# VHH binders against Putative ubiquitin thioesterase otu1 (otu1): the designs that were tried, part 6

Target 1, 329 residues: Putative ubiquitin thioesterase otu1 (otu1), of Schizosaccharomyces pombe (o13974)
Amino acid sequence: MSSLRLRLKYENQSAVETVEANATVGSFLDLVAAKFSLPRNSIALKFGFPPQDIPLVNSDVPLSTLVSSGQQILVLKNAATSFSTNEPAKPPIPNAATKPTFPPQTEISNPPAVSHQSKNTSQDPPYVSTPIGDIALRVMPDDNSCLFRALSKPLGFSPYELREIVANQVLSNPDIYSTAILGKPSIEYASWIRKETSWGGYIELSILSSHFGVEICSVDVKTGRVDSYNPQPATGQRTYIVYSGIHYDLAALAAVLWDTDVDVVLFDASDVTITPYVQQLASLLKNMHYYTDTASFSIRCTICGTGLVGEKDATAHALATGHTQFGEY

## First folded at step 1 (VHH)

Design d03 (framework vhh_sonelokimab_d1)
Fold by ESMFold2-Fast, scan of step 1:
Structure d03 (fold): chain B 329 residues (1-329), chain A 125 residues (1-125)
Amino acid sequence: as target 1 above (329 residues)
Amino acid sequence: DVQLVESGGGLVQPGGSLRLSCAASGFTFSSYTVGWFRQAPGKEREFIGAITGSGGSTYYAVSEKGRFTISRDNSKNTLYLQMNSLRPEDTAVYYCAADEYWGTSLYPESRYDYWGQGTLVTVSS
């Protein structure tokens, strides 16, 4: 008889269990209760995306009629039906037509960057509630690989593998990726982009969207503008990244705000409803001052001391010199 | 029946080097991203580094880059951690972990499916 290999998620805990295909919902619930040391009657189970409840009232139902091998099962502690939110604060505005409240910009001192935090110890990520679920900001580490990190999940490759794919596309198609387009010879560009210190930008977005047959929509926090790369994708799929001036993050449809493993980050490119929701998230982030004014920021190249203004100057300098280390001016 | 078994831990002097091994069984090792974590006494578990199943792309925690090197041998179903220039603050239990769905989350602790029991590394004179 076949068996089911299932990934169990409870808050920050993860476990893989092999369950007999004829196991019942009731016996599986007993397994989960024992595994995470939870009272049996306090457990809710969800599967798939968007997450669907596993009905616990008919405990004799074979689990295999509801879930497939390789699926993730979300384990939630649900002691009472009235505990829909455990946080003291009210949830964010669920209505997409309602604009977020604008805080006075001059009143904000030391606006902290949004950090990755668990629900049990810290605030949830920025998100907006929509009819399809919560669209959340998945913040990437603050390094020169942030573009590749944001695309790692949607494209299914590590940041280093994505850099290698870009380098190989540049080397394999020198007529398309000429010195005039790249700002340096293709051999030098390929070597440069392979370095983890090299910033990714519009060239990489164009290459990766084309190579993978995926539309990449970059949503600008400051302006709300959407830049589409490969708008007629061969796969029919689209992903959204969030651009805050010099940094890239990922927008995700989040089943659980503190658990990125159940995110949906690839959408049907023909679906016209998603982009406005990501723009609503960008508007929320703008009101939080989650952006760099790239038109007027001043930075200095730490290698040659050149003063630079804005992202385009920094990118042009990096392309021309190979210098990718910048500091405050 | 998945197993991850760490070995190579022990007492080492400051400035010394140590190589840890993690032997994997019960799953298709080459299809999994595998990584190293550590937990020092009284501290939270922290990520050290990971290597993808596709042939050697690596991630490192910023604080550990340069001193630690992660590698794998898919023919032996084994993960390695080479630790150089060891310091007393590197004293911890070191764990290996495996994840089938690398690329779906960049916060690695919550996404790893399988964990070893750990091997103790003590850096002391």
Scores: ipSAE 0.000, ipTM 0.135, lowest interface PAE 16.1, mean pLDDT 73

Design d04 (framework vhh_sonelokimab_d1)
Fold by ESMFold2-Fast, scan of step 1:
Structure d04 (fold): chain B 329 residues (1-329), chain A 125 residues (1-125)
Amino acid sequence: as target 1 above (329 residues)
Amino acid sequence: DVQLVESGGGLVQPGGSLRLSCAASGLTFSNYAVGWFRQAPGKEREFIGAISSSGGYTYYAVSEKGRFTISRDNSKNTLYLQMNSLRPEDTAVYYCARDYSGRLTYDSPGAFDYWGQGTLVTVSS
């Protein structure tokens, strides 16, 4: 099988590492210890949002059974102070309504002003005909608010109001939304996410799904994978967004393809028939090349040979080293 | 598509002045903090300074404060760097970049993207 490409973050340091899919948790710990010059027994590893511990109990377990390619792994020095280490610490539930789902989706943190090719709206939207009706792609403006725009109709709030809700949750829960999780202090993150130029990602999906008690299913166009945020929603409702690499759109059951006012965008979370139809829409979009592979394109620095993933890693490497010549991996 | 294009570099004698420009296209320029960096041959890329989206706040590397001034004209989608009292050690390729992070200090290089091609400044007699 393939390899796993993982982003490792320790304090102010980050690195992208490629490990074989059959690598074990134990061999991965050895790699992390060497990479950050840490004693092996002092390392704690977390993934997802909010962060979940990677179990270290069985070091022979294949890493691929616990994490998937493209995930960010938080590296922490293990320092238990106030509670017994005989049982794992549980992350707090941010909204106490239901625990957020932690799919292996990394937050988009390098937003271009234009995220995909603008679509000509003189044509009908992309759609698939199903036994329940037409599932259509409702295209959001190609800007940094696309996640909030996609969720505006399902959640009943403007994009700006949704940003404020996220900011307030971050500020109200600094123990959950730490500098290590956010990449900057909570006060700075809250100010950043309030700006209409700031991209939303898995942090925002987790917060909003929990806050509103709605399951948010993000369907990835490239992979067909469905990432569920808040799979046991307090409202019993689910909405679907379509992720095309750096852009979010809304999937709707359209009574009329050219009239968004009659769209159904909230579904019964217990209904198992809808998700396959949204995946059919994603498959149609993939065949139309309606996606960007920004997170997983592979390049190599031609000066030092460092493997890099995506344009943000390339930019950070160039900034840190002065190396600006890259080739295919 | 997003593009940043630097201009205004050239040869200048020690003690002289230059004004660099960075023209942006493909983005709502007024929404972003933007900054200047430079890189001398064989050296690491270094931060010079940044300016907030409104232009109301500026942040400079300590060694450049007082000699270099950053300004912007959002109506023209243009960023400027006024360089005074130039020294031979200021010889470098100068880059503009967008700060997508919105940090108040504007000095974390990892949050800058959409780099221009650079403009060469040579300070020599």
Scores: ipSAE 0.000, ipTM 0.100, lowest interface PAE 19.9, mean pLDDT 73

Design d05 (framework vhh_sonelokimab_d1)
Fold by ESMFold2-Fast, scan of step 1:
Structure d05 (fold): chain B 329 residues (1-329), chain A 126 residues (1-126)
Amino acid sequence: as target 1 above (329 residues)
Amino acid sequence: DVQLVESGGGLVQPGGSLRLSCAASGFTFSTYAVGWFRQAPGKEREFIGAISRTGGSTYYAVSEKGRFTISRDNSKNTLYLQMNSLRPEDTAVYYCAADSPWDLIRYLETGEYDYWGQGTLVTVSS
């Protein structure tokens, strides 16, 4: 198997990540920094029991030489530098800094004009221009609530309220959401999904799309595949989320790229023109390498022999067939 | 009902060996990462080791590494702990625990396990 599946823990937050077999300590540190919104230089990583440090100084070392698939990685924030104050001098880069210059600039192009610099102080999100306007990626915070955060605006409820709705639907339908399907008893699953540290996935997408009568289309950045939840929505409405392997973001028709308050995030489910535009956004994101390949690990259903790639495929298969016995491929 | 039932405990002399078993029922055992813990009287519960869903990865506490071996048989829904070179300080109640099927095993200090067994007593004579 060519990937590492690791559990990351930071304080009371946890996340499961699938990392390429050739990933370096440096690229993994970048992933951890992004995942928990931590400054890269403030992070310490530990693995095993008792916990042992992952050396961060040699960023080119393959992560697979230090940790094994299935291990838990502890993420710690160290505000003080992890390295000695007496570190060796490094060869300087001649052309990078040259240092000596930082005088006040002679003249700025625009005078103190009304609003112009305010409009240019934010970076534009990734977007694609279409005949109907700009379809933009609305990035959610990197936390275990990203699915609920992405759906908060379209569904009109806070992330916590969405978790409560999922929990209540699970408890109200134990015959549908059995221990075999959920991986734990419905009472325990309901308690677990209420926690901010618990990731939402296929079960939550199915429940929320059904409960709200909205079609949820999840567009996978790596594959361009569209997974539709509740394709015949009672409200006649559809929303799009963008799945980048470990994270969910929202796709919006943006009237103003830097102002989310005027976004259109609910669409007519009968409109066949929107999905291709969101797929164009996904293609742009793929070319920018805005994804983690969580779909690269291979498992097999031991009941029917179906080959499956990644946790989402396994969960979808389990919910569709009732089969929950998986092995390595 | 989800159940984990430990067995194989008992009285053993120092230097002896025991094999503990944990029988799982009420869930799809092969999709869970599982592990062993122990608790001596008056002490906190202590992690011993864990094994991944497929058995391809194992993790051990340093003090038990080399003396204890964790294995699993998914066809029998059973987890094992082979304990060799037992010492009086190994006297404890031994528990098996299961983590969620799509999550990795957790350590006691840094996480919580979804399910716990009732425990089996191991007594190593002085």
Scores: ipSAE 0.000, ipTM 0.139, lowest interface PAE 19.1, mean pLDDT 73

Design d06 (framework vhh_sonelokimab_d1)
Fold by ESMFold2-Fast, scan of step 1:
Structure d06 (fold): chain B 329 residues (1-329), chain A 128 residues (1-128)
Amino acid sequence: as target 1 above (329 residues)
Amino acid sequence: DVQLVESGGGLVQPGGSLRLSCAASGRTFDSYAVGWFRQAPGKEREFIGAISGSGGTTYYAVSEKGRFTISRDNSKNTLYLQMNSLRPEDTAVYYCAAHPGYESYLTGSYSASEYDYWGQGTLVTVSS
């Protein structure tokens, strides 16, 4: 872990800051106070979900023991040194939260899966109920930014900012991200990926998972297969995206199915119980035909002749061998 | 910033062959992956196949493999679609399309929404 990139949110203002991994809570509080021009003793900091206070009493505690790169830090202004006897109560789950379990569910009542080309206008997302809560599909718009949109909430950055991070990593590491790997010179690739019209894929998942020290698990709707990017993450955190052949969406632990603001999208990477629940969601989506069959394509590496099925095999082969030239099988 | 113009469409008998061309203008044609799509009356636009910027990687919809061949000549800024053993169900408007990209295939290359530049289309009619 070499540094922490954190999004600081104060009222309607936000800022992205890079903090050294060994920075203390005290030094971070000083940075936040300077950034938003707030008195140091009037600041409260929260992170995670549900939002947890960052203890400010032990200013020598390394910040990296509490927060991970890519997280959003909520900055609140209190009266200096005052103590409130009335903590803001967690908003009660709306009475409607018990109602989603009451609508009659028939084994075939979910509408025929909305075409991937159509915007998802349903009020209720696809979800599965699990012992840890409801795992829901958070659908991204059908555009070339869907990967970056899916990762925006888990990593705490806009799609534009994520594209810039990818571009900078490509330019900073040309020995790793060579023309053979990228398919074009790194300068041209960086310029291309910065454009909103450029799709993200394997290269971006590899770069972002490494940069943020987060494991990204891509769950394939058609096969149920889980592809892990950065499987031993420095932060100890994991997020799940859902791959449907042409599109990326986000899997979330939803406290409220219709309110994305209360989603949990980062999980403990050491927790072995979560992935099977996301695979249950993928199975539900497969039964809804929420996927495009890319595995029907047959290809071969033109350099070594290795037979490959689909984009994931080609991507793994390219990473392992440096071969990026493929033809029909 | 590439412009695409298809040509070569027309009437052909079942079992016949036809070669379509797609002329590209603009710089760096070899930095674009390019593909062919078709749309039959009353149907959705469907992917046929694509070729990487270098021409080293090709990928096809499984139903078209063996009947259709995609090639390109970067020195002429031209993309080709060779169609053999044509059937009445191949009757459609054929479009060429381009997207900038990594030379890996299938990530975006089979989806019409990933392509930034489109030709006007050329009509292919297969009938007796």
Scores: ipSAE 0.000, ipTM 0.117, lowest interface PAE 18.4, mean pLDDT 73

Design d07 (framework vhh_sonelokimab_d1)
Fold by ESMFold2-Fast, scan of step 1:
Structure d07 (fold): chain B 329 residues (1-329), chain A 126 residues (1-126)
Amino acid sequence: as target 1 above (329 residues)
Amino acid sequence: DVQLVESGGGLVQPGGSLRLSCAASGFTFSSYDVGWFRQAPGKEREFIGAISGSGRSTYYAVSEKGRFTISRDNSKNTLYLQMNSLRPEDTAVYYCAATYSEGLYFGSTPDQYDYWGQGTLVTVSS
């Protein structure tokens, strides 16, 4: 018996699953429901191009009769459950969301999935129309590499390559990137940041902006604040990323909203007109509740019940007690 | 049914250029990261570079950066390798390889690839 390797996509999440060739539509639905934490009867599945529905009425049909190994399966949540939602992004993992001094723990809940769709449209990214064109949010997968993914196109390197560049800079400059700054010895930090599970933050933004001679402007959705890294770039170029608490996306001047290949993602750093438009995009995203309030979120330690406010309190509690499981108040 | 077929190899003089093609069939090409490897006589198979399923990201072996460019055309199910400033040490059998896009890293070792072509010989000699 052979197996089927399928890539599942649900919103901004993706996963690769291997299923037995004799797996049924019913068993596959159970797998998808468990993987994305969705009610089984709220799921619709599409495959191929143009997208075709996977018939769900006969759960005993072998999946191999409908799809082939290597295909992508689009997972959709239909309107059968709830017609309205106002679920904001969940608080981040304390040890992973900030400038971490140690690796993210798997015992702590993973970063929440965030819906980036505005105006209830599935085709268009969030965007603002400006005199210079449409400034659009290019959504990155909601994973621990989102910073590196957002910077991949502007800097011209894969997320893996960007991690290697950061690690090399840390190792080459231990007097600048000391244990006091990194929270661990530079060789341990370099090994840690190379891992796909390690979150990037202000250290990585500082290193990459300096290494590439590019200004990186991080625009905070919650506050509208712009943090500039390398404000006098050697290349004279600037790129914009959008920070929504624990997640990074890319801001692009889009000629076509649904075609990323024609995006402009590098701008003249001397151009003072663009930043206000990216801030306007951030304001739109804030009104859509596309952010995690990391500075003042209220959580409770699920082990000892202690109430905590913000990432700093949660991190200090974890370091003092060893407790790394957090939930809502 | 899954096949990768390389073409474009041949004899070229030092300093010359070649473009290799790899035609893919029997699978959803855009769902796979694809890359190029080469094997020189008496050596192990070594990584040259890879390109993501969407074509938006590339990753090159450090020694090959600048001389070789990888691209793909998903509408034609074809992978390309543009080789410039060729040297005698570039003489090798060149292989294309495909692996399902599973993570954030490109495969950079042969064991990380699921499907392979038969190879095309490139000889750089005067």
Scores: ipSAE 0.000, ipTM 0.128, lowest interface PAE 18.6, mean pLDDT 74

Design d08 (framework vhh_sonelokimab_d1)
Fold by ESMFold2-Fast, scan of step 1:
Parts: C-alpha cells; structure tokens; sequence
Structure d08 (fold): chain B 329 residues (1-329), chain A 127 residues (1-127)
C-alpha cells in the first residue's frame, strides 16, 4: 500500500504526519511521543467521529487496519495520570454572588464546560510559547458584544457596565463626541451602544482606553499590525486584544492554558518585549486562517437585504438602520 | 452516535467542477454551523468556507470566494460544497466539520473550534 497521511492534534497543536502503511501502532505511538514531547506511557489516541480509542495494547498491529489516510488522530494525556497531580483541584463550588449581579448574557468570564470530557483538547486555546511563558488566545463568545467581552477582564467591568461607561462619556461630552464623529446625535448613539446587539469599534476603544487610563493594543491577525489606543496611559498599563476581521478576542499570558483565572492580561506599558510575542500569536492565527478579510468581504443585511462590502459598510449600515445581523452575499 | 460522511470526491481535469456532499447522522444539523476544510499533501488543514445553522450566513476563505459555494439542506441533514474552475492546487482531502453555535461561531476558519469531523474525501485535479 501507500503511506498514511494523518492529522495529529494535541491540545492546541496540530501536525500532519506521513507514516508508512505498514507502520505498527507501537511505532506510531513512538512517533507521537517524540512529536509532542510526551511520555509514551501517558498517551491515549482516538480517531473517527465520535472519537474511538485506538487499542494500544497490541503494539504490533498495523496502523492501516485501524485508520485511513486523511483522518484526524486526537492525542490525549492519559486522564489517570492527572489524578495524583500536585496541582490544586478545582472544587465544584458555587461562584454565585462573587460576580456582579448582571444579566447572564452580559458577563461570561469562562465559557461553560460543555459536556465533552474526551474533547478537552478542542477547548484548548491557540498559543505561542515564549521566554516569558505561554501567550494564549482567550476566545470571546461570538456575539455583537465581543469587544466589550474581550475588555471585561482587563478593565474589571461587565460588558453591560462598559457599554454604560461609553454611553455616559458620549452624553457627558457632546462637544467631543459630535454628530459628525458618531454618525448620529449623541443621545441616539448612547441609546444604541447600550444595546447588547450593537457592535463596538474605534469610538469605544478610544473612550474606554481614556476613561480607564489603560493602553489598548489591537493586533490584527491578517496584517500583524498593532493599533494603539491611549499609548501613554495614566496607569502605565497595557492590554492586548486580537482582531480577526469581524471578532475581538483577548491575549493573555497564561500560567495554565485551560484556566483563565490565573491569566495575566494587564502588562507594563513601558515593556517593549510583549508586543512582538502577541504578534507571534497573530502570525500563528494567520497561518491557521483565523481571520476574515473584511475589506473585500461581501455581506448582506439579513433584515433588509442591502448589499455591503467590508466591516465599515456593515457598521455604517447598523448605525443608520439599527440592523446588526449580516450574512455573506 | 454522531457521524459526518463526505462523498463526491474523485479525479477531475483542470477547469472542471465537482459537488461534494456531507451527510450527518445521529444528530440534526439544524443547531450546528458547518464548514469545509481541505488538506493538501504536506500541508496543514486549510479553511474553505462555512455556513450558519440557519443557512442565512456563509463565510469563505478569500482565495476561494467566487469559485466555491456552500449550501445546506436541513431537510436532508446534508451539507454541500460546489467547486468550480478547479486548479491543480485544489488537490486535497476535503473534510466537513460541525460546530455548536454556543461559543465560537465567528471562529469559522479555526479547525480547533469544530466539534465533529468527517473522515474526508479525496479530490485530485490533474490532467
């Protein structure tokens, strides 16, 4: 036979490997152990959908009898090895009342654990290993609040509270936030931005960075370009958000890839070493095609059918009509 | 038991067309965004395009826009990829994948965000 070409996935790492068709389960396990720097006896392998175990007990079995070329192989650490770990276990305790009392949809600090125990690797974030540790992408829910959600942790306020701060700044400073700048009267803009369906953008980044005295660096996945809001912040602090064309996420220095509670998301604004690491993350995301080219992206308003090109047209349409649902045209 | 099964791959001459199908079983596609990915020899998996659960929104990799069209038929629990003006560079194993809309819908281009994958169908573009 021919060789087998397989996609190996371990946590947020992916690799394509070509193995000889007569390769055994044992030799493949050795290859996987070397590729991901894992102890051979700690590896579990799954294939197919839903994932099924590859039997590792019969190491002389030809791999080609179990899997076909082009399949994805999930690489997992043996779950049993984690039970005696010296890391503290997360006790199932109610987090109620430790969070601000806001509607559930306005604040989600951590995504709910969806019931996929064997797919924990699919929940691991993209990351880059650096001399200072792992810089990870912290993915925000895919709603029109993604900018406010990305900034919630760094700024210490819920998305609803951030919208309210923006609205109040607009209303309190109509000479600065004029109709010419906002595209509509300040009273109407404030009412619009308070809605959970309204997209945040340049105006919101400018207001929030100034209000909190924090530099906000938006790193564009497609271009690698860094847009700085409030580059000389009063607090001396900087945070990084990742822009993928239509969506905002948060970049974090992660002590533990799956535990957002121990993230560092605020950095010293005078530290010149961090931005290049976030740009390395953006480069990884670009290579994964984690972006939408909004400049040439043809979309249609799903409410009125208007054809639009790029996010600026979509934002202008939303401001003019209140319509915030778009599809590709 | 959840499965996605691709079909329709084969050998096509440059400039030709193919329509791929992806049939879901063990679940309904109504609640899932679904996408197409491909993997050429020696390369990582590459995003082609995706379609929302309602079918009202479609997203394409810029390089494939205008040549490839994604559609779904929820009554048949099936996803389609219409490929036109095929080039030798389109030679790859094509995969369909499904993701829940709960959390990561705007990460359509990230393979890591997809919960279920088909086993792939080979498309070879060659004279």
Amino acid sequence: as target 1 above (329 residues)
Amino acid sequence: DVQLVESGGGLVQPGGSLRLSCAASGFTLDDYAVGWFRQAPGKEREFIGAISSSGGSTYYAVSEKGRFTISRDNSKNTLYLQMNSLRPEDTAVYYCAAKSLDEYIRLFSSPEQYDYWGQGTLVTVSS
Scores: ipSAE 0.000, ipTM 0.140, lowest interface PAE 14.7, mean pLDDT 74

